# VHH binders against Leucine-rich repeat-containing protein 39 (lrrc39), part 10

Target 1, 343 residues: Leucine-rich repeat-containing protein 39 (lrrc39), of Danio rerio (Zebrafish) (Brachydanio rerio) (f1r6i3)
Amino acid sequence: MTGVTVCCGTVNSIKALWETRIKKTKDDLKKEKEQKDRRAVGRLTGAWEDRIILAKLKEKIVTEEGRVILRIEKEEWKTLPPALVQLSQIQEWQLHRIGLQRIPRFISSFQSLIVLDLSRNSVTEIPKEIGKLTRLRELLLSYNRVSYVPEELGCCENLEKLELAMNRDLDELPTQLSNLKKLSHLDLSMNQFTTIPDCVVNLPSLEWLDMGSNILETLPDNIHRMEKLHTLWLPRNELEYLPDNISRMKSLDTLVLSKNKLRDIPPLMEGMSNLRFVNFRDNPLTYDVTLPDLNEDVEEEENDREMFGREFMNFYIQEARKRGSQNFTSVLNVMLEGVSETA

## First folded at step 21 (VHH; from z2 with A99T)

Design j3
Fold by OpenDDE, fold request of step 22:
Structure j3 (fold): chain B 343 residues (1-343), chain A 124 residues (1-124)
Amino acid sequence: as target 1 above (343 residues)
Amino acid sequence: EVQVVESGGGLVQPGGSLRLSCAASGFTFSSGSYAMAWYRQAPGNQHERVAIITSKGNTNYRDSVKGRFTISRDNAKNTGYLQMNSLKSEDTAVYYCATKYWSETGWRPELDYWGQGTQVTVSS
């Protein structure tokens, strides 16, 4: 009679185990279904949100002179929504003061983009995808927080204008930027450059360069390689000397050197016939030179420009020559007198 | 108040070494776009920049000191340094530390913070 009791206990235990397993499986399936449903709802919600965002973006599109322009100003957009990719036909971005922090990587989808103007934002980086924008002519990123320029920007072969003013921490450019053969306008003002980068010197089409309010100590000796440069802004730097080769810049029309540490003016600059505007104001030049005929009646601002302009430059150079020759003669005389006393 | 204090100057023989320190207070190098530079002034001469380190840590040196001097910054200590090796008589000067700050209006040289300087004399 003792044998039957052991079998019932084992069956009940097995049944209980199976019930527990079934319950667990059911619970797991329920969880999976709920997760799937949540994902589905999330997708639907996302799709709906995207539609709303897209509609809003479409309202920001304007057509001017046949160009499709996305224009957003003074709205808080920290990031651009992915839905924007659906508007890949846009040719210009004009996004100002929207608090933009990042250029989206999907920017590469905008193959027709000609102008990317993101001035006055909080952009911290230029994505590598920028190099995919082969039709890009203008990249305007002044008054942002860009600390590095990616080498891929050198792939924007049609880039004509690059503005990176007031990015505070920018102090170098990748060598690949020299590949920008059509770049004619470059603004690097109000950054932390210590010299004109070699890649900039090697830009064959550069006509306009602003490097004002940097920390330039020296100019490159090969600055004359910038053959097409007609405008050079260098105010508020720490330049102590100009290289002699600056005189070889035949296209240079405008040169602003105010508020530097210049001690002298290269004599060869007298021969720069194309230099129409030059400003040496607020430099500790070695010789105190005042232009004799500046009539008191010229408005102070115009007077200042003239006072330290081309005429000043020429006069200074002449005076420097006179004084330099006198010093040589005096030294020679002293040497000759010394030799006569020993004979 | 922003203060910069130089130390580490002294008398050294030609070929010797000195390490200058620049202790900054009232700001942190890591809190903004600060560059730090060392200047020197010999008697009768103007201030000349010897070395500079940008906010990103890139360095630039005057040609006469290249290979001999090293500028560095310890952000944790809020201190800048100038390691000077192979000193020459021509390096004799008062050395100044300056901090440069880029605000929303850009860099303004007139707003640079300068220390009182430390004398470096290289003599046999």
Scores: ipSAE 0.879, ipTM 0.957, lowest interface PAE 0.5, mean pLDDT 90
Fold by ESMFold2, fold request of step 22:
Structure j3 (fold): chain B 343 residues (1-343), chain A 124 residues (1-124)
Amino acid sequence: as target 1 above (343 residues)
Amino acid sequence: EVQVVESGGGLVQPGGSLRLSCAASGFTFSSGSYAMAWYRQAPGNQHERVAIITSKGNTNYRDSVKGRFTISRDNAKNTGYLQMNSLKSEDTAVYYCATKYWSETGWRPELDYWGQGTQVTVSS
């Protein structure tokens, strides 16, 4: 190799360079020959194996309501064979509990795919080739091992539903996810998100978001940019406060905040006229407030009324105004300061 | 038997630094989906999360400590750390390390493993 040392003994350096190049060349030639031999055998064996495997796969194809579906459940398929590409007209993969470890790169050949349902498998990554599936409407990967979402998912311009619940290590999303102009349903529950990613807040059509059982401590102040969001599931996080701007979420119908660390309820939430279901159960709210017992006309809500419902929220806000703004604060200060008598 | 032990607390002057350690035993960070967090509690205050590091190593910090504190973990030593720089009197508290585990049914906060706490006092 050129530029080897001039200062050292040139004879020994040249010999070492020769030996390195000779070994590299021999190794390269051996590798190339082995690769050619494997390819030749693979072609012959692969064609026969492809016919056998393809026949088995064709038995898994069903047609329902005009859709061609590959359906495999509770049968081990750790990988999907390349022969599957010959069935590229399939419109739905419904592959559950098959132990699938990878979404094959040849997924890009399935240009007719509308639904890719791989829930409850062992998938570890979403390949960049997913972005070529521009007809895809649903990507369901809940209960897998996905820890990264590729930016190319933002190219799935018709995606309406994305489920990534219970992938355990998932904790961030690419900025390009906000390019999904039709995404209306997003499930990110049971992962390790520490915040709602900005790309999620910027999804223009999002209607339903589940981020329950994550490790959220706060919500973004610009949460109200999700103008079409009607359902927000946030149970089992570590939320300490809600931003006041949550009251500006005019489409919000359902808000579940059970099992968090909330100390207070923003008073402006009293004006959220579309909010029909809200749940503050199991939060360490500053004031211990219960609904009046005389609301017995609502049988199911009476049996589960401790922290449940819009009625509790409004009652809490009203009681907090009475207690926290005047006399309660004065009495609490005296009690906390000591045993001295106060007149 | 899972154990979490904090160390590295003490008395420090304003502007000083401390490094807290969180040594875990009875499990390994690499054997599952674990996050690790530091919490603190000053007298008369509630517990507050200071910093968290996810199983993938992503971090999040309370606004009051951003830029001054750094959480990290060393999976080979099964130990987490909180480097605390530019300390202020407001940082005086007992600091607790907690490990969080994601099973096949998700994270259950009641099953977090907590250390005993280590006192940090920032005073001239």
Scores: ipSAE 0.814, ipTM 0.930, lowest interface PAE 0.7, mean pLDDT 84
Fold by OpenDDE, look of step 21:
Structure j3 (fold): chain B 343 residues (1-343), chain A 124 residues (1-124)
Amino acid sequence: as target 1 above (343 residues)
Amino acid sequence: EVQVVESGGGLVQPGGSLRLSCAASGFTFSSGSYAMAWYRQAPGNQHERVAIITSKGNTNYRDSVKGRFTISRDNAKNTGYLQMNSLKSEDTAVYYCATKYWSETGWRPELDYWGQGTQVTVSS
């Protein structure tokens, strides 16, 4: 009678094992389904959010003079939403004071972009993808926190205007910027440049340059290579002298040198016939020169003072020559007197 | 209050070396956009910039000191340095450390922070 009991225990154990396996499989399938559902819901919610964001962005698009412009001002946008890439037909970005911290990498999708104005933000980096914007004519990044300019910016072959004023830590430019053959306007003011970079000197079409409020000590000797430069802003630097070759800048019309450490004016500058506006104010020039006809009483409009800059320059150079010649004659006389006493 | 204090000056023979230090307080070089510069003033002369280091660490030197002087900064110590080698009689001057700060309104030379200076005398 003993044999029947052993078989029932094994069947129950197998049944229990199977039930456990089935339960586990069911639980795993349920978890998988729940995960799939969560992913699906997440995708749907994401898609819906993107639609809302896109709708909002579309409200910020304006058409002016046939250009499609994204204009956002005084709104808090630390980052631009990825959904913006769907609006790749935009030709101009005008984003000001929105607290933007980063230019998105998807900027490369905006192949029709002509103007990128992100002035007065908190942008810390120009992405390498900027080089993909071959139609870009204007890049305006003044009053940001850009510390480096990528070499890929040199690939923007149609760039005409570059503004990088007040990017606090900017002190160098990549050599590849010399590839910008159409760049005519460059603002590097209020940065930490110690000289005019060679890549800037080598810009063939540069007409306007602002290097004001940097820490320039010297100008490059080959500055005359900037043949098309007609406006040069250099106020509030630490320039002690000007290179003689500055006189060879035939296109130079406006030169502002106020609040530097200039001790002298190159005599050759007298020959700069194209120089209409020059300002040497607040420099420790060696000779104290007062223009005779400056009647104290004429509230000279700021513009009139600039006209007096050229006159001042010429007068100063003349006075310097007079005094220099006197010094040479005095030294010669001393030398001649010394020879006469030894004979 | 921002303070800058120079040290390390003294009497040295021609060809000798000195290391000047500039201890800064009231700000940190790492927390802002600061450039540091060394100036010198010889008797009867104006202040001249000897060396400068930008916030990013790029350096520029006066031609007369190139290859002889080295400007550096230790951010952890909030201290700037000027290593001066191969000193010449012409290097005799009071040396000043100056810090330049770029605020939201830009750099203003009149707002630079200057130390009291340290005397360097190069004499036989």
Scores: ipSAE 0.885, ipTM 0.962, lowest interface PAE 0.5, mean pLDDT 90
Fold by OpenDDE, fold request of step 22:
Structure j3 (fold): chain B 343 residues (1-343), chain A 124 residues (1-124)
Amino acid sequence: as target 1 above (343 residues)
Amino acid sequence: EVQVVESGGGLVQPGGSLRLSCAASGFTFSSGSYAMAWYRQAPGNQHERVAIITSKGNTNYRDSVKGRFTISRDNAKNTGYLQMNSLKSEDTAVYYCATKYWSETGWRPELDYWGQGTQVTVSS
């Protein structure tokens, strides 16, 4: 009777093993289904959120003069949502005071973008993808926190206007910016430049440059290469002298040099017939000269313009020549007197 | 109160070396957009910038001191330095440390803080 007991134990063990396997498979399938469902719900929720965001963004789009413009102001948008890429037909971004910290990398999807205005935000970097915007004409990033300009910006071949004022930490530009052959307007004011960068000097179409409130000590000797420059703003720097070649800037109409450390005015500047407006106010010029005919009755603002304008410049140069000649003559006379006493 | 205090000046022979220090208090170089510069004033002359270091750490030097002087900052010590080598008689001056700050508010784009200066005399 001992033989039958061994067979029942093996069948029960096999059954138990199969039940455990079935249970495990069922549990695994349940987990997989739950995971799939969770993924599906997540996707649906994400898609729904994207739709809401997209709808909100569409409300911010305006059409002006045939241009499709994204305009957002005084709303807290620290980051731009990825859903924005679906609106790649936008031609102009006007985003001001929205606390934007980063330009999204998907900016490269906006191939029709002509104007990118992100002034008065908290942008810390310009992405390399900016170089993909070949139709971009205006890049306005004043009053941000940009510390570096990427070399890829030089690939924006149609860029006409670049504003980087009050980014505080900018002190250099990549050499590749010289590739911007259509750049005519450049604002680098209120940064930490010590000179005009060579890449800026080599911009063939540059007409307007603001380098005010930097820490410029010198101007480049080859400044005359800026042949089309008609307006140069250099107030509140530390310039001690002007290069002689500044007189060779044939297109220069406006030159502001107030609040520098200039000791003298180059005599050759007298020949700058195209220079209509020049300001030397608040410089420690060697000679104290006052224009004789300044009627006391002219309003201070007009007087200031006149007192430190072209007339002042010319008068100063003439006086400097007179005084310099007198000093030379006096030294010569002293030398001649000394020789006569020794003879 | 914001203060900048220079030290390390003295009498040195031509060809000698000095290291000037600029200790800052009331602010930290790392807390914002600060450039630090060394100026000097010789008797009868105006203040001239000798060296400057930007907030990012880029440096610029007057031509007359290039290759001889080195400007640096230690942010941990909140101190700026000017290492002066191969000193010449023409380097004799009062040396001043100045910090230029670019404000975030945009209303006062720049604030300058100056120390009392330290005398450097290069004489045989």
Scores: ipSAE 0.883, ipTM 0.959, lowest interface PAE 0.5, mean pLDDT 90

Design j3
Fold by OpenDDE, last read:
Structure j3 (fold): chain B 343 residues (1-343), chain A 124 residues (1-124)
Amino acid sequence: as target 1 above (343 residues)
Amino acid sequence: EVQVVESGGGLVQPGGSLRLSCAASGFTFSSGSYAMAWYRQAPGNQHERVAIITSKGNTNYRDSVKGRFTISRDNAKNTGYLQMNSLKSEDTAVYYCATKYWSETGWRPELDYWGQGTQVTVSS
């Protein structure tokens, strides 16, 4: 009768191991549940926060002339909340002096956006997503910190107005901007452009251009390709001469060239019959010309406008011709006298 | 006090090379929107811009110096440079370094800082 001493000791050890495993599993499940609950609470809290933000944003929406406008002014909004995407029906953003630093990438969700006015902020970048705004007619980003314009902006086929004045570091534009076939108004004033970019020259519908207070040294020779340009602002640059082809700009009505380094006026500009307003004030022109009939009685402000206007231009050109012809005659005479003495 | 000081000018033969330096003090090129430009003035002539480098580092040159002159800036040294190669007699002038600053209110010529200039003479 060989008594099978069943080793009872091994069963207790297995039980203890199982109990430890069960405890560990229970603890892990508890932790997982707590984590899930925390995540759920976090989501709920986030959702509530979003609702509050959304409610605040809705209070900033106004309807004017049938357009849904988000208008925020003089509030500190460094960033726009993601909840704004729920208001994708907005047609105009008018956000001024809110300290905005970035245009959100979700801007592409605003397919009905017609006007994006973010003037007087701290925007440093135009996102590539801007190119998805095919209904955008106006992009106003003056008085920001935009250092470059993305090529995708050229995809905004309905863009009519672009304002990029006073962005400090802006000194180039992508070639793709020439694709903006409806762009009629462009403000590039108070930046670091050294010339009118080729992409700007190639804008077929451009009517108004401001490049004042840049560092322009020369104008492009093909400037006459801007056939619809009627207003050109170029004050406070470093232009030393104008290209002859400027006279071929048949639509040019207004030309402001004050505070440049112009030494002369192209004679062919006399033929610019459509030029109604021109200003050559504060240029070191070669000839000192004063219009004879400026009656002393005209208020100083009107006198200044007239003193360097179209009449001045024409008079200057005539005087330059007279004096130039005299100089040629004098040089010829000197040459002839020199030849006569050597003969 | 903001100061800009030019150096590196001198007498050189036609076809020779010079490197001008513009040391800036009282500000740093990296602290804001600064462009740096070289101007020159020959006797009896007006100041003419020879070269400019924007705050982003884009460069523009006067046509008469294109391919011969190179403007650069070392922000770490707060120094601008003008490498002048293939010098001609027509390049004889006082060369000035100028810094242009775009503030929050824009560029104002009154905020430009000019050096005292350095003489470059190209003569055989």
Scores: ipSAE 0.893, ipTM 0.966, lowest interface PAE 0.5, mean pLDDT 90
Fold by ESMFold2, fold request of step 22:
Structure j3 (fold): chain B 343 residues (1-343), chain A 124 residues (1-124)
Amino acid sequence: as target 1 above (343 residues)
Amino acid sequence: EVQVVESGGGLVQPGGSLRLSCAASGFTFSSGSYAMAWYRQAPGNQHERVAIITSKGNTNYRDSVKGRFTISRDNAKNTGYLQMNSLKSEDTAVYYCATKYWSETGWRPELDYWGQGTQVTVSS
């Protein structure tokens, strides 16, 4: 029905315009520097270093898909110079593996910022000035050393994605995080959370949550408040049981529970018709259950998924009902014998 | 070599108190991202976590011990503690201390450092 070739001319022209502006600015700075050198004999100033640093930063600016991006990768920048504020029209920071130690407080000058990607650095703090970035949609700080999230992050009213994976000591979030009415993607994996914080449960738009590789022992009974959650990653925790209310999570499509301490599976999960992928692998479930009818006709990869997936879950629940009836009978026999001893 | 050693167990009457200690050596709590937890195992039961304290000092407790047990740690002494008050017969178990470390690859539970356990018996 369509043979239209996708035209990317506007994206390329915007990139070219920004690169031309950047080159022109660098050329102007070079000419000014050369003239100042000829006239400013004998003065010791930092102006030369500032202009060199700014020129270096301008070389790191690219334009992609109509966005102005500051991109630095695998180059040492433990701190960012204040001269950067002269480039406050930047819409994305993509600063990876640069050893950055903190987000500068002058970040508030970057009012056009949509994406702040500082993953794989050494950032220890998120400054309160982050709250001034009301256009910010993505804050990516995975693989850093953030141990505290300021309440002012709740002022980033357009934030849609927050990644704080692998910050090691992170174990709590401010209650104001629940003010993020557009937050749909939250990665808190590989930290020290002992529970899912209430502010996370109260996020009204959350669709994707990863809390894998934390130290969760239980899940909150009100987990079903996350009405839009379709993907929940909880592998490698210490969960011993799931709350019955997990069965009320009607949007849940994917639930990963591998490598926990689960003893049983809540029977009401049998009715979760939207749950298409579930994984119970490597849990010390009470009953040894082998999926019946699984045979050599099915591909090995498909068999592996079914061994701990939805069909396994349903069969396990059925076996637990059968053996639970036998256990109840055994308990009743013990109670009857105790009563007979008094009679 | 990393070691953790529990002490402070014993025989107590119901309603009594005990304080367990977990002395760590071969590392220091302040040198990295460490959490520590107390687990227990009664005869015929599986291990269960009773309390955990994170590297930042936040705590979490099993429901059956909330309000009665208090976990703490003293980074200067490289020692963790479990104060157990209002003890009940169902608290009878071997109590184990475990320390948990977050490396560049995160926490790996198979590499937790476990003590050898200390017996707590609550009976009259």
Scores: ipSAE 0.816, ipTM 0.932, lowest interface PAE 0.6, mean pLDDT 84
Fold by OpenDDE, fold request of step 22:
Structure j3 (fold): chain B 343 residues (1-343), chain A 124 residues (1-124)
Amino acid sequence: as target 1 above (343 residues)
Amino acid sequence: EVQVVESGGGLVQPGGSLRLSCAASGFTFSSGSYAMAWYRQAPGNQHERVAIITSKGNTNYRDSVKGRFTISRDNAKNTGYLQMNSLKSEDTAVYYCATKYWSETGWRPELDYWGQGTQVTVSS
């Protein structure tokens, strides 16, 4: 009767192993549940935060003349919240002095946007997504820190007004901007341009251009291609000469050239009948010319404008011709006298 | 005190080369929107801009010096340079370094910092 001592010890060990496995599985399930719950709470908290932010943003929306406008002024935001995407029906952004540092990439969600005014902020970059705003008519980014304009801005086919004044480091534009066929107003003042960019010269609808307080040394010889340009602001640059083709700008009504380094005035400018306002003040012109009849009774500011205006220009050109002819005659006389002495 | 000091001028033969330096003190080129330019003045002539480098590092040159002169800036040394090659007699002048600063109100010529100049003479 060989008693099969069934090794009861193996069953207990297997049971213990199973219990340990069950415990581990329970613990793992508990951890997973806790993680899920934490994720759920995080989502709920995020959703709640978004609701609060959205409510605040809605308070900043106004309707004027049938346009839905987001208006925020003199509040420190630095960045715009992602929840703003839920308000994609907004047609105008008017955000001033809010310390905005970046235009959000989700700007592309605002397909109805007509005006983007972010003047007087700290924006450093225009995102490529700007090119998705095909209804955009006005982009106002003056008094920011934009150093580059993306080529994608050329895709804003309905852009009529672009302001980039006082961005300090801006010194070039992408060639693709010439695709802006409706752009009529361009402000590039108080930047670091050395000339008028070719892409600007090729804008077919440009009527108004400000390039004051740059570092312009030369104007392009093909400046006359700007056929619709009626206003050109060029004060506080380093222009030494004007191209002769400036006289071919038939639409030019206003030309401000004060505080440059101009040495002369092109004689052909006398024929610019459409030029109503011109200012040559504070230029080292070769000839010292003073207008005779400045009436003492005209306000000092008006007098200053007139003193270096159209009348001044014409008088200067006439004087230059007189003096030039005299010099030629004197040289001719000297040459003739020299020939007579050798005969 | 803001100071700009030019160096490297001298006498050189036609076809020779010079390298001018512009050492800036009292400010750093990297601390703001600064452009640097070289000007020259020949006797009886007005100051003319020879070259300029923007705050971003883009360069522009006077036509008469294109291909011969190179403007550069070392921000770590706070120094600007003008490499002048293939010098001609007409390049004879006092060369000045100027720094241009764009403040919150923009650029103003009266706020430019100028050095005392360095003489460059190109003669046989």
Scores: ipSAE 0.899, ipTM 0.966, lowest interface PAE 0.5, mean pLDDT 91
Fold by OpenDDE, last read:
Structure j3 (fold): chain B 343 residues (1-343), chain A 124 residues (1-124)
Amino acid sequence: as target 1 above (343 residues)
Amino acid sequence: EVQVVESGGGLVQPGGSLRLSCAASGFTFSSGSYAMAWYRQAPGNQHERVAIITSKGNTNYRDSVKGRFTISRDNAKNTGYLQMNSLKSEDTAVYYCATKYWSETGWRPELDYWGQGTQVTVSS
């Protein structure tokens, strides 16, 4: 009677194993479904968020003079939302004081962009994708934290205006910027340039240059290559001398050199007939020259002093010539007296 | 209090070498946009910039010292240096270290931090 009992235990164990496997499979399927559902919900929520963001962005779009402009001011935007790429028809970005930290890489999607004005933000980098904006005419990045200009900016062939004032750490430009053949306006003021970069000197259409409040020590000897330059702002630098070739700048109308370390004025500058406005104020010039007719009493508005800049320049040069000739005569006389005593 | 202290000056023979140090305190070079420059003043002359290093580490030198002087900065030590080689009698001057800071309103020369200077004398 003993033999039949052993077989029932094995069937129960197999059943239990199967039930465990079924349970595990069901649980795994449930988890997978839940994950899928979560992903789906996430996508839906993301899409919804994007729609909301897009709607908000659309409210920031204005049309002026036929141009589609994204205008945002004094709102906290550390980053621009990816949804913005859906508005690639925008022709101008005017984003000011929004705390923008980065120019998005998707900027390259904005092929119709003509003006990129991101002045007064916290942008630290110009992305290389900027070079894809071939229609860009104006890039305004003053009062940011841009430390480097990418070489790809040289690919913006239609760039006419570049503003990089007050980026604090900017001290060099890539050589490729010389490719900007239409660049007529360049603001590099309040940065850490020690000279006018060669790439700037080689800009064939440059008319206006501001390099005020840098740490310029010298101007390039080939500065005369800037043939179209009519306005040069160089206040608050450490220039000690001007190159003689500055006199060869035939288009130069305005030259501001106030608050430098200039010791002298090149005599050849007297011949600069096109130079209408020149300012040498607050330079340690060798000769103390006062214009005779400037009555001390006229609180000369800063503007009036600039009008007399050319007169001052000419008067200074003349005085320098007079004094220089006197020194030569005095040295000659001393030499002649010395020879007479030895004869 | 922000302080800049120069050291390393002294008497050296022509052709000799000196290394000047500029120890900055009260700020760190890495905390902002700081450039560091060395100036010198010989008797009867004006201050002249001999070398400058920008916040990014680019350097510029006066022509008379090019190839002989090297400006550097150690941000970890918050110290600037001027290695002076092949010294000449014309290099005799008081050397000053200046730190230049670009604030939100830009650089203002009147806000530069200057040391007391260190005397460098090159004589036979």
Scores: ipSAE 0.904, ipTM 0.971, lowest interface PAE 0.5, mean pLDDT 91

